# Ledger of designs, part 19: VH-VL binders against NFX1-type zinc finger-containing protein 1 homolog (znfx-1)

Target 1, 210 residues: NFX1-type zinc finger-containing protein 1 homolog (znfx-1), of Caenorhabditis elegans (e9p860r1531to1740)
Amino acid sequence: RQQHRMNLTISDKIVKLSFYDNVTDAENVGLYPDVQGMATNLFFWSHTSMEESPDEVSWLNKHEISMTVALVKHLLKQNYTTNDIVVLATYSAQKNLMYREYANVFGSTPDSNVIPVETVDSFQGKERKIVIVSLVRSHRGGRENTGIGFLAVANRICVALTRAQHGMYIIGNGAYIMNNSELWNKIVNNLRRSNLIEYNLPLKCVAHGN
Key: E = the ipSAE of ESMFold2; O = the ipSAE of OpenDDE; V2 = 0.75 times the mean of E and O plus 0.25 times the DockQ between their complexes.

## First folded at step 11 (VH-VL; framework fv_mogamulizumab)

Design c2 (from u4 with heavy chain S52R K56S, light chain K55E; at its last look DockQ between E and O 0.13; V2 from the best seeds 0.00; counts 0 for: pae E 9.4 > 2, placed apart)
Fold by OpenDDE, look of step 11:
Structure c2 (fold): chain C 210 residues (1-210), chain A 119 residues (1-119), chain B 112 residues (1-112)
Amino acid sequence: as target 1 above (210 residues)
Amino acid sequence: EVQLVESGGDLVQPGRSLRLSCAASGFTFSDYDMHWVRQAPGKGLEWVATIRYSGSRTYYPDSVKGRFTISRDNAKNSLYLQMNSLRVEDTALYYCARDEGYSYGFDYWGQGTLVTVSS
Amino acid sequence: DVLMTQSPLSLPVTPGEPASISCRSSQSLLHSNGYTYLEWYLQKPGQSPQLLIYEVSYRFSGVPDRFSGSGSGTDFTLKISRVEAEDVGVYYCMQGTHYPYTFGQGTKVEIK
């Protein structure tokens, strides 16, 4: 079984460890370029800002939205386009608010630099060069550690984390989710060991290489 | 809109059985833990039973353990409470309540169904 | 079982004035997962209980900011900064940390 989608870092640090231990990498994925402006092609940008549920139906995290906006701006500065980047939200409320915010920040016309925002479910079967994943859940822990909702569903997490080609950047509360899911515990700890999770996003200047 | 509608309450004699139902709508039922809470007339609230979202685990207080059985049918968006060996002290308004998800409290309650146990 | 003790049991309040209800548990409500599952519910006359506060201090959606919860371990407080007529009812604290889940006796808030 070969995968032809994800860069080697995603494959090695996440997929092989947590989802498919028998998968091998196709030759093409080894030829992927580095993500311009980023120190690494996989990173978990962690935070501790709380989520909220304004409509009692879904979750959103405004701080994460700001983080995604900042990251998208940075990537656009590196000459990536709307065809290169997608932002995945784990919850519909997050996606909806993010959509509005992106329209406000980047413009709402078809010719604008508005980055596609989709839910994880709506992006099944799809892929993009750069994927930004907003996990949303950050503070609320359910009874008996069941309080991460969507994030507790292994299949959905698999989908969320297997859409990226050249680079994937996960935005969420790593410290929180790792204590509420065995799967996330494994993923986050592995990323820790590889220095791929931090509260600060490591950027790289293309002109200077640092 | 989230809705919980209890049914099945009746007047029964001690020792009899009764089955309560709670019909859920307006949300993904299978994502939530569900509870039964009862309130005797003019009294406070008492936790009766909990069932996990998957139905894999159930919990009861000693007051009803061995007599009551909570169950659910996620395909039918339904919660049940089988009450056997009913006692006079089981007389109460029985609420079904939703838990988990967004508030991690009993965030939605039904209107309750009245169970009266009297000789 | 965890005993939940509320005080006072009756609380007459003048509209516009603050109210405070205490809830004490017989043991710590800190769950092993790091969260404290202390909730406050309001049951208005003739209605079903409704969630006000969860995890000690978080307001449920739609709950006015005049309601606030605080505390830790075994001592908890619900405060209403300025009581309104619509706040009349019986308030219950509940611990959801330990089985069996247990409620306080309830505090009846009435308008003077």
Scores: ipSAE 0.028, ipTM 0.575, lowest interface PAE 5.5, mean pLDDT 90
Fold by ESMFold2, look of step 11:
Structure c2 (fold): chain C 210 residues (1-210), chain A 119 residues (1-119), chain B 112 residues (1-112)
Amino acid sequence: as target 1 above (210 residues)
Amino acid sequence: EVQLVESGGDLVQPGRSLRLSCAASGFTFSDYDMHWVRQAPGKGLEWVATIRYSGSRTYYPDSVKGRFTISRDNAKNSLYLQMNSLRVEDTALYYCARDEGYSYGFDYWGQGTLVTVSS
Amino acid sequence: DVLMTQSPLSLPVTPGEPASISCRSSQSLLHSNGYTYLEWYLQKPGQSPQLLIYEVSYRFSGVPDRFSGSGSGTDFTLKISRVEAEDVGVYYCMQGTHYPYTFGQGTKVEIK
């Protein structure tokens, strides 16, 4: 089968090695440009920050919101627009908190958002040039952290990781999720072998020229 | 200074009920999971109940499940243990203990309140 | 339920000597979040228990450097590099990885 959406790095490192052994790339995906201002077109920006759960059934991660905002600010400086970028959150509580923090950070109107934030489920069947995925689940601290929830569901993982055309940036606790899912263990190990996961996000500044 | 003060321990007959209290001070009570741990005379420690910081969930071992109820009032900085259908085997010194959520164990304990169940 | 077995149950020591207490669990204490919730407590005579070690090997605030914890999986050890007279009491290991939380039987440390 032939995929027509994803650039070659995403297809090679995520889809072909983790999900589909028999997938080939269409010629048009080989023509996609590199993401401006980024050292790679695929990266897992890892952290160890705690998740939160106000009611122990909905989940959010405030540190991932800060990481997301920083990456969004960087991409906007590379002249990407609202139509080019989406943030996917794996929980609606994270989406809702992200919109509140947008207003605080960007100083915009309450009904306006600079970059759209959607849940993985609500974005099924859609795509964008650049996708930022906030995984949310980490550890809560202490002994009450009981797994990765939504992220254990294979079809939702597939949706989350196949929405990007040019580039995909995953924000999550890599060490935690790889220990809690065989599929995520495979994905994270593939990324480690290719130097596509780390605590520092590698950037590329074309505007400086040196 | 963190302080936990238990009260309500008494001598009671088997089959009766008793309510223990723990008054907390010196920290933001609503940020912490809380526990009851007991120690029978001359014996070791036994965990008895846990309540989450929000009060949303409670946990018990089989030895007390269905008879004991842990609760909290975060506005009053108070933890409670309602003990019903008491048995002689419930005779113990009952401690309340604080649990810091990230990577800590039971970091502060009260001095305990003695419950004696005998006929 | 996770059974926690301490050895020895009684440990007479000479001040200045090292001491070691073993704690073995009936199943792995590695939590799904990647941490191991194994703790050590000391109950001095006439006192409430006090936390010594959390997460296998980290000393709680104010605990002297002579105390150290180690281990993984099902096998854990508390060491006292140089026992002092004030270290007498009953030592308990406790697992907080699985409900119900369970303590070891205790190890009574006393001066020979």
Scores: ipSAE 0.011, ipTM 0.496, lowest interface PAE 9.4, mean pLDDT 82
ESMFold2 (binder alone), look of step 11: mean pLDDT 93; pTM 0.954

Design c3 (from z2 with light chain R36T S57D F60D; at its last look DockQ between E and O 0.25; V2 from the best seeds 0.00; counts 0 for: pae O 7.2 > 2)
Fold by OpenDDE, look of step 11:
Structure c3 (fold): chain C 210 residues (1-210), chain A 119 residues (1-119), chain B 112 residues (1-112)
Amino acid sequence: as target 1 above (210 residues)
Amino acid sequence: EVQLVESGGDLVQPGRSLRLSCAASGFTFSDYDMHWVRQAPGKGLEWVATISYYGKRTYYPDSVKGRFTISRDNAKNSLYLQMNSLRVEDTALYYCARDEGYSYGFDYWGQGTLVTVSS
Amino acid sequence: DVLMTQSPLSLPVTPGEPASISCRSSQSLLHSNGYTYLEWYLQKPGQSPQLLIYKVDYRDSGVPDRFSGSGSGTDFTLKISRVEAEDVGVYYCMQGTHTPYTFGQGTKVEIK
């Protein structure tokens, strides 16, 4: 079984470890270019900002939205286009709010060539060069846990983390989710060992090479 | 190096108030839940209070609820315990401890500050 | 409140020999999120408590592999495969699943 989609870092650090242990990498994925403006082609940008729920069914995280906006802006400055980037939200409420914010920041009309924002489910079967995943759930600060909902579903997480080609950037509370799912525990710990998770996003200046 | 340093312990009479402080350094204070745990002389450990990393949630056992208030100032990397209506049974060494939340337990403890309540 | 009961309360051990401490809870410590928040702490003489094990069987950073935790539901065990002199102290189990958080009575481990 060969995968033809994901860069080698995603394949090695996430997919082979957590989803498909018998998968091999096709030759084409080894030829993928580095993501311009980024230090790595896989990174977990962690935070500790709490989520909120308008209805206790769906969830949103305003801080994560700001993070995604910042990252998208950065990528656009590197001459990536709206066809190169997708932002995936794990919850519909996050997607909806994100959509509105993106309209405010990047353009208010669907025809304004804005970065697409979709739920993980709606992006099943699809792929994009650069994928930004907003995990939303970040309910730290106590031991009364309401769970991580969507993030506890292995197949959904698999979909969310297997859509990227050249680069994937996960935005979420790594410390929280790793302690609410065995799967996330495995993923986050592996990323930690590889220095691919931090509270600061490592950027690379194309002009200066650092 | 992670450090937690408690202060404010004193000898007081029953019914009086006391405020403990815990100064944190060597880590991002705002990323951690903080706890107070006390230990009476020659006795075991007792959980006293918990405050979330942003201070939005607090938890107390019934033994101190209504009398003790945990708070924090993330800008000052400081944890506090306001103790009112002190009782003799509140006599203990009070530890502050950090916790990543839902995770790794109380992984760092201070050296404690002694509170003695005696008539 | 969840009652945590440790046994034994006193455990004299010969260096190099194994040690085992039991901790029982009055109710299940399985949280709705699927994890069990059972922790073990060691308080060495004259020192502050230090974390050994969290979530039943995870060793904290720097904790030697001679320490291991096991159990589920209401029954938990801390094992020391080969006791060393530095392992002397009082061991506490703590449940963090239910509020209020509660500790066991402590088990005093001493060298014979």
Scores: ipSAE 0.022, ipTM 0.583, lowest interface PAE 7.2, mean pLDDT 90
Fold by ESMFold2, look of step 11:
Structure c3 (fold): chain C 210 residues (1-210), chain A 119 residues (1-119), chain B 112 residues (1-112)
Amino acid sequence: as target 1 above (210 residues)
Amino acid sequence: EVQLVESGGDLVQPGRSLRLSCAASGFTFSDYDMHWVRQAPGKGLEWVATISYYGKRTYYPDSVKGRFTISRDNAKNSLYLQMNSLRVEDTALYYCARDEGYSYGFDYWGQGTLVTVSS
Amino acid sequence: DVLMTQSPLSLPVTPGEPASISCRSSQSLLHSNGYTYLEWYLQKPGQSPQLLIYKVDYRDSGVPDRFSGSGSGTDFTLKISRVEAEDVGVYYCMQGTHTPYTFGQGTKVEIK
């Protein structure tokens, strides 16, 4: 099977190794440029900051919003535009908080003409040059509180990880997600072996190439 | 070091109430789901209650649902079990236990507090 | 409720020999997230339970490598490759996939 959307790094390190489908790359994806200002085109920016949920039904991660805003601001300085970048959130409460607290970056609603924030489901069938995925869930201590059911996880993971053309940056608690999803365990271990997951986001200075 | 210390076990008559406490130290209590597990004398282990790290989600088996209430005070690093309408079959040593959230498993247990329900 | 059945319930052992304990569940313990939450606990005489194995075959920190877990679906096994005197006590399996969480009846391991 031939894929026509994803940068070779994303296809090689995520799709071909983690989803076990035999996939080949179309010629057009080999011509995509590297993401400016980033050391790599695929990265899992990990953290251990706790989620928040006043009612344990709505889930937020304020630290992931701060990480997302920092990355978006960096990309905008690389001359990317609002049409080049999307943020995908796994919970609508996270999306809504981004719009409410950071209107100068994301607008005050999903309809704003600033960096779009969407849920994974609402972005199905769409794509962007650069996709930032906020996973939200981050805690220790709850089998019942996994927040990410297996059937929904498999389908939503596939959608979330196949939306990016040039680059994809995942923000989440790597330790949490790998221990609460067998599929994410495989993905995180593959990324770890490739040095594509860390607590520090590797940036590239365009002026001297490092 | 992680410590869990239960208290409040007593001898009571059927139909009465007791409140158990578990004092936690040596870890960030608010990061972890907590459990109560009991063991009747000479018998095996029975899970009794779970409370999420936020304190909003609670879970019970049918044998105690509606009679027992698990709660926590994260500011005081304390876990509680309110036991109402006690029955003779509730006689047991009651342990509090921590659930290791990334890997899951009751990785730390207290020494237990004995509840005896008899006429 | 998921019924957990251990076999045998009493296991006399000779130090230095292998030992094996079976645990069977009345339902599959495969969670929708792909993991199986089957755990093994040891309660030594006069002590609180201690975690040995989680997620079927992962040893908890500090658990000797002579302990191993295996199985899938509804059938699980704890093995001790060479029993030592300090391994005596009651072994429990527990499933944490389905609420209510349930323990097996226990297997008392003791020296012949």
Scores: ipSAE 0.342, ipTM 0.736, lowest interface PAE 3.4, mean pLDDT 85
ESMFold2 (binder alone), look of step 11: mean pLDDT 93; pTM 0.950

Design c4 (from z2 with heavy chain S30D, light chain R36T K55E; at its last look DockQ between E and O 0.31; V2 from the best seeds 0.00; counts 0 for: pae E 9.9 > 2)
Fold by OpenDDE, look of step 11:
Structure c4 (fold): chain C 210 residues (1-210), chain A 119 residues (1-119), chain B 112 residues (1-112)
Amino acid sequence: as target 1 above (210 residues)
Amino acid sequence: EVQLVESGGDLVQPGRSLRLSCAASGFTFDDYDMHWVRQAPGKGLEWVATISYYGKRTYYPDSVKGRFTISRDNAKNSLYLQMNSLRVEDTALYYCARDEGYSYGFDYWGQGTLVTVSS
Amino acid sequence: DVLMTQSPLSLPVTPGEPASISCRSSQSLLHSNGYTYLEWYLQKPGQSPQLLIYEVSYRFSGVPDRFSGSGSGTDFTLKISRVEAEDVGVYYCMQGTHTPYTFGQGTKVEIK
């Protein structure tokens, strides 16, 4: 069984460890270029900002939205286009708010350079060079918190983390989710061991190469 | 500095209504669940009401359910407790308390406002 | 309702000596989300309650390390390794796992 989609870092650090241990990498994925402007082609950009639920059904995280906007801006400066980048939200409320915010930041016309924002479910079966995943959940809910919701569903997480080709950047509260899921515990710890999770996003200057 | 300041306590007769307020400052109010806890004179603590950070969920014990209503105005950083059909046993010092989303405890309390229900 | 039973209700202590307060719940305080919402509060004379311990064993910010919480299920304990004068007051356990949230009767800690 070969995978033809994900760069070797994603394959080795996430997929083979947590989802498909019998998968081998096709030759083409080894030829993927580095993501311009990024120090790595896989990174977990962690934070501790709390989410909120406007309807007590779905969730959103405004801080994460700001993070995604910043990252998208950076990537656009590296001459990536709307065809290269997708932002995946784990919750519909997050996607909806992102959509509005992106319209405000990047333009709202159909012809504008607006980065696609989709839910994880709606992007099933699809792929893109660069995928930004917003996990949303981060210590909200108080005594009524029943867990990490969507993030506890292994299959959905698999979908969310297997859509990227050249680069994947996960935005979320790593410390929180790793303590609420065995799967995330494994993933986050593995990324920690590889120095692929921090509260600061490591960027690379294209002009200087560092 | 986190501050919670209760107000509205008064002496009222049974059957009357009273509205308590809690003014919050020094923190992002809509990040926290808020609670009312009361303490009868010389007695222990009793949970009265909870409202979620976004105000969508409210909880009450049977002792006040149907009579008390907790609400909040996040734009005004204010918590409220509407008390109807007051009873003598409702006499207490009423505290508002903050609940952090990650600590799950009442981490900050106001000084309380005294409600006295007497004939 | 979950009944919270503290013991003892009165605890005279000599400064420097340890103190231990028990709190028992009538049912398990393990929430379906995997956490146990058992808290300890201290109400010093003439003051509002203040949080000491949350989730059984975690000290709230600024709480001295002489305070420790332990337990699981239905049995919980607050320990003070060495009581100081400033520790005088009424200690309450509270369960936040089940609605309605309920407090223990309180334990009055006094200096002998």
Scores: ipSAE 0.008, ipTM 0.564, lowest interface PAE 9.2, mean pLDDT 90
Fold by ESMFold2, look of step 11:
Structure c4 (fold): chain C 210 residues (1-210), chain A 119 residues (1-119), chain B 112 residues (1-112)
Amino acid sequence: as target 1 above (210 residues)
Amino acid sequence: EVQLVESGGDLVQPGRSLRLSCAASGFTFDDYDMHWVRQAPGKGLEWVATISYYGKRTYYPDSVKGRFTISRDNAKNSLYLQMNSLRVEDTALYYCARDEGYSYGFDYWGQGTLVTVSS
Amino acid sequence: DVLMTQSPLSLPVTPGEPASISCRSSQSLLHSNGYTYLEWYLQKPGQSPQLLIYEVSYRFSGVPDRFSGSGSGTDFTLKISRVEAEDVGVYYCMQGTHTPYTFGQGTKVEIK
């Protein structure tokens, strides 16, 4: 089968190795430009920060919001617009908190440069040039294992990781999710072998292009 | 500076109840899991209870389960241990301890409060 | 319950020489979240316990570089590269991976 959406790196490292064994790339996806200001077009920006569930019903990760805002600020400086970028959250509570943080960072007035934030489910069938995925689920602190919830559902993960055209940046606790899912173990190991997962996000110096 | 100060230890008869307190200061109490650990005179350390930082989850070993209740009041920066149906083997110095949970162990301990169960 | 077995239980030392304490668990201490909750504590005479090492090998803040932890699975070691007089006391390993949390019996380190 032939895919027409994703940059070759995303297709090679995520789709072909983790989800679909016999996918080929359409000719047009090989012509996509590199994401400006980034050292790579695919990266898992890992952390070990705790998740929160204050009401024990919904899930959020405040550190991932800070990481997301920092990356969004960087991409906006590369002259990307609200039509180029989407942030996908795996939980509605995370989406709602991101909207509030956007207001604090970019102003409370509706602004044409505010990057859309969607849930994975509500973004099914859509695409963007650049996708930032906030996985949310991590450990809660202490030695409790609360699982990974949404992240255990293969169909939802496939949707989340196949929305990007030019570049995809995943924010999550790589060590935690790989130990709680066979699928995520495969994905994280593929990224680790390719040096596409780390605690520090590699950026590209815009002035030098290196 | 981080401080944990236990109080409420006393000499009591078997079958009676006692409530221990731990006053916390120098840190954001709501961010930490809290523990009680005891040490019988001349003996090693024994974990007794844990409470999560929201206060919604508690854990106990079988030796005290059903008799001891850990609780916290985050507004007062205080941790408690309600000890019912006390036994001679509960005689120990009782410490409260802080646990950031994420990457740390029991990183700060109080000085302990002595509970003696006899006669 | 996870049994934590320390050896030796008594360790006389000469200041300036290395020392090593073994801790063995009856079950693997690898938690499902990927961490190994194996910790080392020192209780100096007349004092409360203090954290030395967390997650097998990481030194807690203010702990001197002469302390190091190592191991995996069920076998763990605390090493002191050059023992100082202030290092005397009882050393405990503790596992926090499995409820109930359990300590080793303690290793009393004392100056010869």
Scores: ipSAE 0.006, ipTM 0.504, lowest interface PAE 9.9, mean pLDDT 83
ESMFold2 (binder alone), look of step 11: mean pLDDT 93; pTM 0.951

